# VH-VL binders against RING finger and SPRY domain-containing protein 1 (RSPRY1), part 2

Target 1, 184 residues: RING finger and SPRY domain-containing protein 1 (RSPRY1), of Homo sapiens (Human) (q96dx4r300to483)
Amino acid sequence: LFLKEGRQLTYEKVNLSSIRAMLNSNDVSEYLKISPHGLEARCDASSFESVRCTFCVDAGVWYYEVTVVTSGVMQIGWATRDSKFLNHEGYGIGDDEYSCAYDGCRQLIWYNARSKPHIHPCWKEGDTVGFLLDLNEKQMIFFLNGNQLPPEKQVFSSTVSGFFAAASFMSYQQCEFNFGAKPF

## First folded at step 19 (VH-VL)

Design W6 (from U3 with heavy chain K59T Y102H, light chain S31N)
Fold by OpenDDE, fold request of step 20:
Structure W6 (fold): chain C 184 residues (1-184), chain A 120 residues (1-120), chain B 107 residues (1-107)
Amino acid sequence: as target 1 above (184 residues)
Amino acid sequence: QVQLQESGPGLVKPSQTLSLTCSFSGFSLSTEGVYVGWIRQPSGKGLEWLAHIDWDDYTYYNPSLKSRLTISKDTSKNQVSLKITSVTAADTAVYFCARSPHWGYYFDSWGQGTLVTVSS
Amino acid sequence: DIQMTQSTSSLSASVGDRVTITCRASQSIYNYLNWYQQKPGKAVKLLIYYASTLQSGVPSRFSGSGSGTDYTLTISSLQQEDFATYFCQQSYDDPYTFGQGTKLEIK
């Protein structure tokens, strides 16, 4: 995760190169494969598999990006430790009150097992999805190739800190994560 | 066939609580994606969004008025209610209720509005 | 809050005229912009949503365009029934906010 001083439109990046976030191999569902460098995830099972990153956001403004490798069903966004990913039951990020997720395949936003449509086109291979978490303003903002959606604020009625970048993957889906290792 | 109709007291004294009711037909507030909201318009001025409530009983408020607003629904009666506490002359306006069929992003059906005057 | 400013509060035109009303947001609202028509004694009518989508039942002479902070409502050929007040409204962020309105009057 990369700390920002403000909203994405007023990109003021704080140099936190010492913070190296990765997908957490110790906080991952059974059939999700994580690359050796911890920046890529692939689901090799028929179940809905999930993972959280290694860095917990307790304050400030944070941003990360995901490159869509496959364009199937995935739910990517933010989740706290209290969020429960039940891979065998088909539950992932956005399916409880402690997480919120962007779904570019079905063109939905997920929170507390509720979905609402967004106006972004379906994501395709090579697309970049951005994830902004602003704990000062208590909002999450999702981006597709730089185009942002309305802020999501409902999750903050349940929790106000302790968020991790998180993702859930349907069968044979894959994404690459950028937590600041490369310029955004 | 979608219809909304506002009802209110017409006249309210300062510091009192204003209660408004929106009665609707032609749709259900149990349908996913449906919202019902309140918008007001002072005489000769623009529109101000107050609050709305969705099919799943989630409420949304204008932050500047949140402390004074309470929105609720009675699905069995096809009604949405709005309460505004501690009213002042600034709350004098025509109050509209409106339906949003698509997650609050636009309002496709409006009532004709009800005038509420705050005066001693 | 996002401020919505319409190009003019009043506009005079004649039947058959091409009419354009512009709306500017204080920040980008990414096409979460709606246009409404208001007439005295009648319910407010939705004309355009998501900046350019024509509401069902609305005449095709109405159209919406724009992006970012700047949006436009166009009436290609003004009809007698089109004299009314028009409002833009953003639904990008809470609170939803409206323009001040543009009253379209007969010249």
Scores: ipSAE 0.896, ipTM 0.941, lowest interface PAE 0.5, mean pLDDT 94
Fold by ESMFold2, fold request of step 20:
Structure W6 (fold): chain C 184 residues (1-184), chain A 120 residues (1-120), chain B 107 residues (1-107)
Amino acid sequence: as target 1 above (184 residues)
Amino acid sequence: QVQLQESGPGLVKPSQTLSLTCSFSGFSLSTEGVYVGWIRQPSGKGLEWLAHIDWDDYTYYNPSLKSRLTISKDTSKNQVSLKITSVTAADTAVYFCARSPHWGYYFDSWGQGTLVTVSS
Amino acid sequence: DIQMTQSTSSLSASVGDRVTITCRASQSIYNYLNWYQQKPGKAVKLLIYYASTLQSGVPSRFSGSGSGTDYTLTISSLQQEDFATYFCQQSYDDPYTFGQGTKLEIK
């Protein structure tokens, strides 16, 4: 799926001893709760709440996963620093030209507040959602339990690098991030 | 009833710009998810996707031809236009416009095509 | 670029025959595969999208199957109006490439 010739995705653990890959409690909307270990987030408010991770990706090919804890509306993907959290208008990740997001509840891909359907079934608690960013080919690929969608490229018309893993959460929604500490 | 019709010059000299117009009826290019695109077929050969434009003015181009292609639309006239710069004999083909009702994943309505010949 | 290959350029058959036309992609395309019919002097007609979904108004004798890299269009009982050229097309990644076509001719 991920590699030409059909072999499984190969990766190397990146030494992040100078930074810890986690959700950034200083780059988050007002009402989002972040776990002490920084890998889980939950919205406890009626607003659409957003967060970026601590690690900025400027080059290469990168991949992270999310485990679905609740199966409701979340928009999870990639955003640059220029992406804005507009909680009054319900704008989150995927709702501007600087971000692109996968929505497994409503079965949509979001870019610049526009949506398109995808063919994945609605996500369920325990599902694994994958997020690939290829800065060489300028594309993003979303996966549900290993099944991939067509590449998404439109976000690269506005920006070409400087992406963070990012997510937005409807009320009472939560998920757990895996930036590589656990095997994919 | 969805209908699309291509209009073009018939004959174009090498190095000129080829301009094509797709006039359509029976649908609106303002409807979410609707795309109109261009596909060409050289004589006796297969089909080649060129470009499409969506309801919200986003454009999509065949990467190998992108530097030569410009697609645009005029929703008030129900028209989509394609320009191809610096044409050569390799651009001789029948040019089709087609509609996708679903984000470009398939084209369910096509025009009859218009022949364009590039010759000095 | 994803190359789409229809290994048979021409196929001869009689009315009533079961006909299969094959299409191979150079990589997995996850069922983003369409089939089109082309007759001289007529608009191209969509038959099948998403590998196996029959377009509205297309006779049920047409069906699509396959997965991964290998896809098949089947005509269960060939009719006189089915003599045409058939193209597969992937819609997975740009450029959205077509097979070279399979011309179905009367035997």
Scores: ipSAE 0.487, ipTM 0.778, lowest interface PAE 2.6, mean pLDDT 85
Fold by OpenDDE, look of step 19:
Structure W6 (fold): chain C 184 residues (1-184), chain A 120 residues (1-120), chain B 107 residues (1-107)
Amino acid sequence: as target 1 above (184 residues)
Amino acid sequence: QVQLQESGPGLVKPSQTLSLTCSFSGFSLSTEGVYVGWIRQPSGKGLEWLAHIDWDDYTYYNPSLKSRLTISKDTSKNQVSLKITSVTAADTAVYFCARSPHWGYYFDSWGQGTLVTVSS
Amino acid sequence: DIQMTQSTSSLSASVGDRVTITCRASQSIYNYLNWYQQKPGKAVKLLIYYASTLQSGVPSRFSGSGSGTDYTLTISSLQQEDFATYFCQQSYDDPYTFGQGTKLEIK
């Protein structure tokens, strides 16, 4: 995760370049495979598998990106520690009140098991999805190849801090995460 | 066909509570993705969004007026109500109710509006 | 709040004219922009949503375009029934806000 510095929004510049996050092998569903470098996840199971990153956001504005490797069903976004990964029951990120997720396959935003459509086209292999968390403004903003969606604010009625980058994967889906290792 | 009709008191005194009712037909506010909202228009001025409520009883308010607004629905009666407390002359306007079929992103059906005048 | 500006409050045109009405947002609204038509004594009518999608039942002479902060409603060939006030509205962020309107009058 990286502090977001001026793209569509202008924020105070803070040097946090030394902070690196990766997918947390200790906070992952049973059958999700994480790459050795901790930046790629793949689901080879029939269950809906989830993972959180290692870095907890408690304040400020943070951003990360995901490269879509496969274009199937995934729910990617932010989740707190209170969000539950129930892979056997098919629960993923955005299926409770402590998480919110972007779904580029079904063109939906997920929060508290509710979905609403967005106007982005279905994501394709090679697409970049951006995830902005602004705890100052209490909003999450999703991007597809730089195109911005309306801010999501509902999750902040349940929680206002302690967010992790998180993702849920349907069978045979795969994504690569950029938490600042590469320029955004 | 979708129809909406606003009803209100016509005249309200300052500091009182304005109660509005939107009666609709041709759709159900139990349908996923459906919203009903209130928009007002002072004479000779633009439109101002006030609030809307969705099929799942989630409410959304204009932040500048949130403390004075209460929106509610009665799905069985196909009605949406709006209350505005502590009204002033600034609340004089034509009040519209409108339906959004897609998560509030646009309003595809509007009522004719009802004029509410705040005067002592 | 996002301010919506229709710089032209009134516009005079003749039947058959190509008419363009502009709307500018104080920040990018990424195509979450709707156009409405208002006539006295009639219900407000949705014309365009998501910047360029024509509402069902609306004549094809209406079209919407734009991106970022700048959006345009175009009437390719103005008809007599098109004289009205037109409003843009953003649904990108709350509160949803409207432009002040552009009144299209007969020349």
Scores: ipSAE 0.899, ipTM 0.942, lowest interface PAE 0.5, mean pLDDT 94
Fold by ESMFold2, fold request of step 20:
Structure W6 (fold): chain C 184 residues (1-184), chain A 120 residues (1-120), chain B 107 residues (1-107)
Amino acid sequence: as target 1 above (184 residues)
Amino acid sequence: QVQLQESGPGLVKPSQTLSLTCSFSGFSLSTEGVYVGWIRQPSGKGLEWLAHIDWDDYTYYNPSLKSRLTISKDTSKNQVSLKITSVTAADTAVYFCARSPHWGYYFDSWGQGTLVTVSS
Amino acid sequence: DIQMTQSTSSLSASVGDRVTITCRASQSIYNYLNWYQQKPGKAVKLLIYYASTLQSGVPSRFSGSGSGTDYTLTISSLQQEDFATYFCQQSYDDPYTFGQGTKLEIK
């Protein structure tokens, strides 16, 4: 089963009757710009900027999507609170043992600062990238326009729960998140 | 030229530990993306993937056999070793080592195999 | 575990024939499918990876196709040296399982 959360119209507020999933302006590297609705991020700095979303997932099967706005280098995936943003060192999501990321520009999967190639073509503007976290089977699955890659499992040797949707951006890169407010 | 050669005991008694060595030349296991792995073929049967080890010392095991398998490497000797504990007749097979140049997605170079028989 | 099924265990053919060998996965494997050739007393040889990519040094008479759960290896004009056993293997999820093999014999 897929779990969906969040609402489009409540991006900087907490609703007592709903779960609001958005990019967390309090859990972001120094120079990343977050849109007012909390669903879009852009880096205009020379450093590698990162963010986590507002909602921690600790059980079940979860899914979110990202629309590619610019086709350059971004690392998008899942990270725990222990994942550290080292923006001036070029370290972001997928560059430590607490995070795993999809890079659709360079066609790589990142974990613990190691990369491996994937078979998806380079992403382009308008592409939809999917991010599945299965905490029952302890696997992550990445999708490009509905086409899935092999399960990623190595991050679960270092951590087993407490994940946030997360992303890191090279200069002038931008994407838009969908945590379930729009149909998948 | 990439070459791999397996060596092993030939005959092993039940309950003992089977130790296999893959000696290779023509490539380095320190090269990013390179894996060396073990595949076996019981008599008259198909192939079964056992384990592989990558250039960065990460190990990967067939889940059904993981409790009995240990894979290791010695990059200075160009060797990869596999140990299988508590062997039974079901472990009688030809054992192959093989190289992947590309993150384990396919194995492009194989040894000729070595027969191991488990019997008292 | 993903089961790989080669429904034909043995196939007889003559030199010059077009031969197809099939492989079915128990679930979608998204083209993470390899083909290997095995001859007695010889090292196993990779023919095709990623379902359709020909390995360097493999003759162009070999080709691979398929998607989802169903994959085929084709030899367009069989040669004497092609009599061997052929295995498919999925590389999508561990354990990386093989089909049982299809032995191609001279008629």
Scores: ipSAE 0.481, ipTM 0.792, lowest interface PAE 2.7, mean pLDDT 85

Design W6 (from U3 with heavy chain K59T Y102H, light chain S31N)
Fold by ESMFold2, look of step 19:
Structure W6 (fold): chain C 184 residues (1-184), chain A 120 residues (1-120), chain B 107 residues (1-107)
Amino acid sequence: as target 1 above (184 residues)
Amino acid sequence: QVQLQESGPGLVKPSQTLSLTCSFSGFSLSTEGVYVGWIRQPSGKGLEWLAHIDWDDYTYYNPSLKSRLTISKDTSKNQVSLKITSVTAADTAVYFCARSPHWGYYFDSWGQGTLVTVSS
Amino acid sequence: DIQMTQSTSSLSASVGDRVTITCRASQSIYNYLNWYQQKPGKAVKLLIYYASTLQSGVPSRFSGSGSGTDYTLTISSLQQEDFATYFCQQSYDDPYTFGQGTKLEIK
C-alpha cells in the first residue's frame, strides 16, 4: 500500500488485486506453514523460519500491517533479495545487513544481528503492528497499535536493491498479514 | 563509579582542527548498548549534540556537522576522541563527553566539560 | 530537525513550592524525552528518561509527565539544592536536540 505523505496523513489504497500481494510460498524457509490464502504463517518446527512476500518495492512510501495471532518471538519487517534465510543457524529477518525487523515479544529492533530495545510494551494477541518503508527519506518506521517508534535508517547504508515485506517465526508463532486488502 | 573527563587544547586558531579526548573509568565501551558521545554548549546557550560512537564501532553524527566531525575510540586506553575540522568562532564552547548505558536514548553520566576557545 | 522549545527561560520560586517546567517538541516524539539538570561547576545530571522514568539516585520529588509534543518536569517540593538550569532533550530522531533551558532561581 502506497502512502502519500503531506500535512495530513492520509492513505491512498493501491489496487493490489492484479499484483496479488501475499506471502511467497516459493521464498520461504523449509518448515514454515503458509495458509491457503497466503496471508498467515505459522512455524511448526524448532527452527527459526522465514518468508518474504511476493512484491518488491524500490520507490515511494509503502505500508503494511500484521495482526499478532500468537504473542511469542517473531521478527517482522523488511528485507531485500540479498537477505538469506539461515534458519538452522538462528538467523532470520533483521539478522543481516540487508534486513531490519521489529520484535514485539522481546521488545527489540533487529539489524545486522544486533538488537536495540524499543519502548513498546510486549505485543499481545490481536495487536496490530505497522511497517512503513519510506524510500524517499530512506527510513523504516514500526508501529504498535498506531504508536510509532523512532525511524530506522542503518539498513539503507548496505542496500542497493528493493525491499520485500518479510518475517521470521520462532516455534509455534503465527501472525496474519494485511497488505491493504483490509482497511488499516 | 562511572567517571568521564574531557581534555582539549583550550585555544585553537580558526581553520585548524580541534581535537578532544574523553578519558573514562568505571565502565567498558565494549559492553553491548553502551555509547559515548559529545555534546557542546556555547557560552550562555543551549546544548548541541555532536556525535556518539557505540560499543561495536558504529558512529553517529549530527547531520549538520557531519562533514567536519570524526569520532573514534581507543578501548585499550578507555578513551573516545572527537575531531572538528576547519573551526571558526562558532565552535567556541564547553565540550562535554557523556555515556549512554542504553543505545544512546539517554546519557546518564557526563564529564564536567572542557572550554575550547577559537580565536586568532 | 525536531525543535525543542522551553518557553520559559527563567522561573523564580521559594523552597517548598511546587515547580513545573514545560517542554514542547515540533512534532510527536512518543515519549523519547529526557530531562537534565545543569548546575554551575558541576557535571550535567540526568533526572528523567523516557518522559517519566526517574533515574536511579534522583529524589522522588522530581517527576516527568506528558506525551505527544508536550512534556513537563515537576518538582513537588523545591529544595535549596534544586537551583539549576533544566534542559529537555528528545532522543527520537537525530540530531538529538535539546531545549534552550529553564533557569530555576530560588528566592
Scores: ipSAE 0.478, ipTM 0.795, lowest interface PAE 2.8, mean pLDDT 86
Fold by OpenDDE, fold request of step 20:
Structure W6 (fold): chain C 184 residues (1-184), chain A 120 residues (1-120), chain B 107 residues (1-107)
Amino acid sequence: as target 1 above (184 residues)
Amino acid sequence: QVQLQESGPGLVKPSQTLSLTCSFSGFSLSTEGVYVGWIRQPSGKGLEWLAHIDWDDYTYYNPSLKSRLTISKDTSKNQVSLKITSVTAADTAVYFCARSPHWGYYFDSWGQGTLVTVSS
Amino acid sequence: DIQMTQSTSSLSASVGDRVTITCRASQSIYNYLNWYQQKPGKAVKLLIYYASTLQSGVPSRFSGSGSGTDYTLTISSLQQEDFATYFCQQSYDDPYTFGQGTKLEIK
């Protein structure tokens, strides 16, 4: 994860050169496969499988991107450690008050098991989804191929820090993550 | 036919609490995606969004007025209430209630408004 | 807060005229822009939502366009009943904010 560039920050700059965020193979559902380099996830089960990344965001403005490999149901966004991805019960990111997720297949935003529609078209293979977390402004912003949605703020009524990039995958869905290894 | 009707005291003294009620028909506030909100308009001025409440009892407030606003609903009565504490002359306005059928992104039905004057 | 500014607070026109009202946001609002019509003693009427979608029951002479920060309401051929005040409103971010209004008067 890296700080979003092009925005004026009100906090001290942090050296991010040593930050190497990746999908956390130790914080992943049973049937979710993580690539060796930790940047790709694929669900090899019929259950709703989830994963969080290795880097916890406690302050500042952070951004990462996901490339859609398959265009099925996924819920991708931000979640704290308090989020419970209950794969056996079909719960994932956005299904509790400690997470918020973008769903490009069903064209929904998920928070606390509630969904609301967004105006983005359904994502397709090759699309890039952007995820901005601004803890200063207490907002999350989702992007599809650079197109911005309204900020999501409800999650901050329950928590204001300690967020991880996180994703939940339906059967046989796959995404590639970019936490800064490639230019955004 | 969707209809909304505002009711209020007409006159309120400074520092008192203003209570408004929106009675509606033709729709249910238990329907997913439906919001009911309050918007006010001082005489000769533009519109100001105050707050709205959704079908699932989530409340949304204008940050500049949040500390003074309380919105609530009674689905069984098809009513939404707004309370504004510590009113001043600046709160003198026509108060509208309006329905949003699509997650608050637009208001497709409005009441005719009720005038509230804050005066000693 | 996002400030909404309409090009003019008032304008005069005649029946049959093409009328345009412009609304500018202080930042991009990505088509989360609605247009309303207000007449004295009548309920506010939604005309356009999401910048360009015509509300059901609204005459086709009304149209909305724009993107980013700049949006336009157009009445292709003004009718007598169209003399009113028009407001733009953004729903991109809280708080929702309105333009100051444009009063369309008969010339």
Scores: ipSAE 0.895, ipTM 0.939, lowest interface PAE 0.5, mean pLDDT 94

